# Ledger of designs, part 35: VH-VL binders against Ribosome maturation factor RimP (rimP)

Target 1, 164 residues: Ribosome maturation factor RimP (rimP), of Thermodesulfovibrio yellowstonii (b5yjx5)
Amino acid sequence: MNIKELKDKITDYANIVGEQEGVEIVNVEIYPGGKGLTLRIFIDKEGGVTIKDCENFSRAIEAILDVEDPIKSSYTLEVSSPGIDRPLKNKKDFLRNIGRDVKITTKEKIADNTFFIGKIVDVGDDWVRIEIQETKIKGSKKKGKTELLFIPFNKIIKAQVYLG
Below, E stands for the ipSAE of ESMFold2; O stands for the ipSAE of OpenDDE; V2 stands for 0.75 times the mean of E and O plus 0.25 times the DockQ between their complexes.

## First folded at step 21 (VH-VL; framework fv_zigakibart)

Design AA5 (from Y1 with heavy chain D54E; at its last look DockQ between E and O 0.63; V2 from the best seeds 0.73)
Fold by ESMFold2, look of step 21:
Structure AA5 (fold): chain C 164 residues (1-164), chain A 121 residues (1-121), chain B 107 residues (1-107)
Amino acid sequence: as target 1 above (164 residues)
Amino acid sequence: QVQLVQSGAEVKKPGASVKVSCKASGYTFTSYYMHWVRQAPGQGLEWMGYINPESGSTSYNEKFKGKATMTSDTSASTAYMELSSLRSDDTAVYYCARDRGYYDWGYFDYWGQGTTVTVSS
Amino acid sequence: DIVMTQSPSTLSASVGDRVTITCKASQSIRSYVAWYQQKPGKAPKLLISKASRLESGVPSRFSGSGSGTEFTLTISSLQPDDFATYFCQQSYSTPLTFGQGTKLEIK
């Protein structure tokens, strides 16, 4: 089966799963890479797509792929929304993603780190506040409570939604 | 040795404007937000807003939007707050206060000595 | 806006007394509370941050506790230098807000 025929089949499966999961299929991409093929499926949902939506869709489509076995080699499956990889730059970007996990790289060290993963909990005119799990100390199993980290926009090199 | 030194007391007529200065020393001025807090006679403390000296970005308590204008001069390590269209109920002591930022945002570890602004006819 | 309600508004006490001042938030603010001391004609001084973290140079007779909506400042044994007005302040969300103050007076 050629790539075009495979893409048509995968799109058919994706549309069926999309109806089941309450999401629409925006695009399906199939291209060579790594150990074989990369399947990239973009989904969308009224009100926005969550990480759980992507996980649920992934599990459902993988189940069909396991049964139908249209790809004989290994493959990589990627499921995301069209805007999820877009960098977050301004107040509007962060507000649109409040409640989601974000990865942020800062221009300077904050408590010896320049890279942070946390949930967006509040957004001001020139800052974002993210909820970070207190990192366990090296060699310790102790869980800490969450902390809120205030980051001015002008200290951010790059910010993106983080899927885990 | 962190120090915030504010301009001297002011007496103004209703309708006038006043600009209070807050000169910082002993730390990197652009690394910390500067807040303004007022205390009217017989009243408690009231947060007015802040400026990010590095970017010039500001945010105001809605109560003071249109009344207060916060600016800074990074070359002089000085923050300013201008109050316009003064009324008698603008009579207060005005403080600048440094914010620690990041994990310690919203804790004011250093304060200016305060500037008394009196508005009387 | 998050309302911070202090009690009592005035507290009379003697040197050596244990004193407790309470601050209640109108919603959960986790542990994002500061306590300030203000003497007449002077700027406020930060005593406690993060509800219980004693600031550098503050005597150990001062302590803070609480989480969620109720917070306390305790002075274990009053000294003459402690007669002042005390304010709580939340740093959880803007606008930042203060309690109305508690004036601690000599009995």
Scores: ipSAE 0.769, ipTM 0.906, lowest interface PAE 0.6, mean pLDDT 89
Fold by OpenDDE, look of step 21:
Structure AA5 (fold): chain C 164 residues (1-164), chain A 121 residues (1-121), chain B 107 residues (1-107)
Amino acid sequence: as target 1 above (164 residues)
Amino acid sequence: QVQLVQSGAEVKKPGASVKVSCKASGYTFTSYYMHWVRQAPGQGLEWMGYINPESGSTSYNEKFKGKATMTSDTSASTAYMELSSLRSDDTAVYYCARDRGYYDWGYFDYWGQGTTVTVSS
Amino acid sequence: DIVMTQSPSTLSASVGDRVTITCKASQSIRSYVAWYQQKPGKAPKLLISKASRLESGVPSRFSGSGSGTEFTLTISSLQPDDFATYFCQQSYSTPLTFGQGTKLEIK
C-alpha cells in the first residue's frame, strides 16, 4: 500500500468516525515521524472543536485502526483543529467565515489579478462574494471605494482566512 | 457579436413538459453564467436561476425548484431549461440571459429573444 | 428576499419631458441596481448598471442615481424611442429580484 492509498483509507475511516462523533474531517496528513508514521487528522465542527472532541475522535479512530490494522509499522496519531490556517474549500467553509477577511488565489486572471483579499459578504451554492478595498493610492487619505467581487468556487486554487 | 438564440414557441397541455434551448455564440460559453428569467403575460420579470456552464452547477429560485431543470451542453454552446408538470400559470415568455460576471455579477448584458410557452387545456 | 418596489406603475409623458422612475429596496443594497428597458415583444435591454453606470450605446439622456434603498432612473428629455417598460433589478443578493416595472406611454 502506497502513502496515497493509505491516506485514502485513513480518510475513509476518519469520515466514518467523524459522522459518529459529529465532527467534520478537514484534512488527513501522513508523514514520517519519530516513531514511524505520524497520522495527523484535522477535525472541525460548528462552534469550534473542543479538547474533548479531539479525545473522543482519537479514541474512536484508534479503535478502528486497531481492528483494520492498515498500518503495519508503528505510528503516532495526532488529532487537532485546523485553526485559522484551515483552507476554505467549499460552501460550508465560506459560510462559517462570513464577515471575515480571506485571501483567495484564483486559477485564472480575474480583472487582471489572481490574488484577492477581501471580506466574505455572501456565499452561494458555487461561489463566494467578497468585498475588496480598492488599493490605497499611496498618499491619498481617501477611503478607497469598496467593490464586491463574485468568485466561482471552481476558479479558486486556494482560499484562507486572512488576519492581516 | 454576442448572440443568444432561443428555441421557438411551444404550446403544451397541462401536465406535459417542455425544454427550451438557448444557443450562445460570439463568446466563450463556459466563461459566463447563464440565467433564466420568465415573464408572465402583462407581468414583470422573475428570476428563475442560473447555471455555470463550466462546472454544470446550478442554483434555483426556491419558487422554481422542482419545476425548472437547467442544463448545458458545452460542445453545442447551448443552455437548456426544462419545465415539468406544466400548469396554466406556467404560461410565460422565458428568457436566457448572460451574466456579466465578477465585479458585475447579477447584471444581464445579453438576452435571448425569449421563448413563449403556452399551457392550455 | 429583497423586494424592489417600483413607481409609478404607469407614466404618461410627452416628447421632450423629463421623467423619473423610482425604485425602493426593502433593505440596503448599496449601489447594486440595474435598469432595463423593454419594448413590446422584445427582451429587456440593460441600460444602467451599478445604479449610475451608463451602458455602452445608451443615450446620455438616460441617467441613474441613488444608493442604499432608493434609486432613480431619469430621462432628461424623452424621445419617441424611449416609450417602453422599464425595470429595476437588484444584484446585491440572491434571489435576484426585479421591480414590477414602469410603463412609459405617450400622453
Scores: ipSAE 0.762, ipTM 0.918, lowest interface PAE 0.6, mean pLDDT 93
ESMFold2 (binder alone), look of step 21: mean pLDDT 94; pTM 0.959

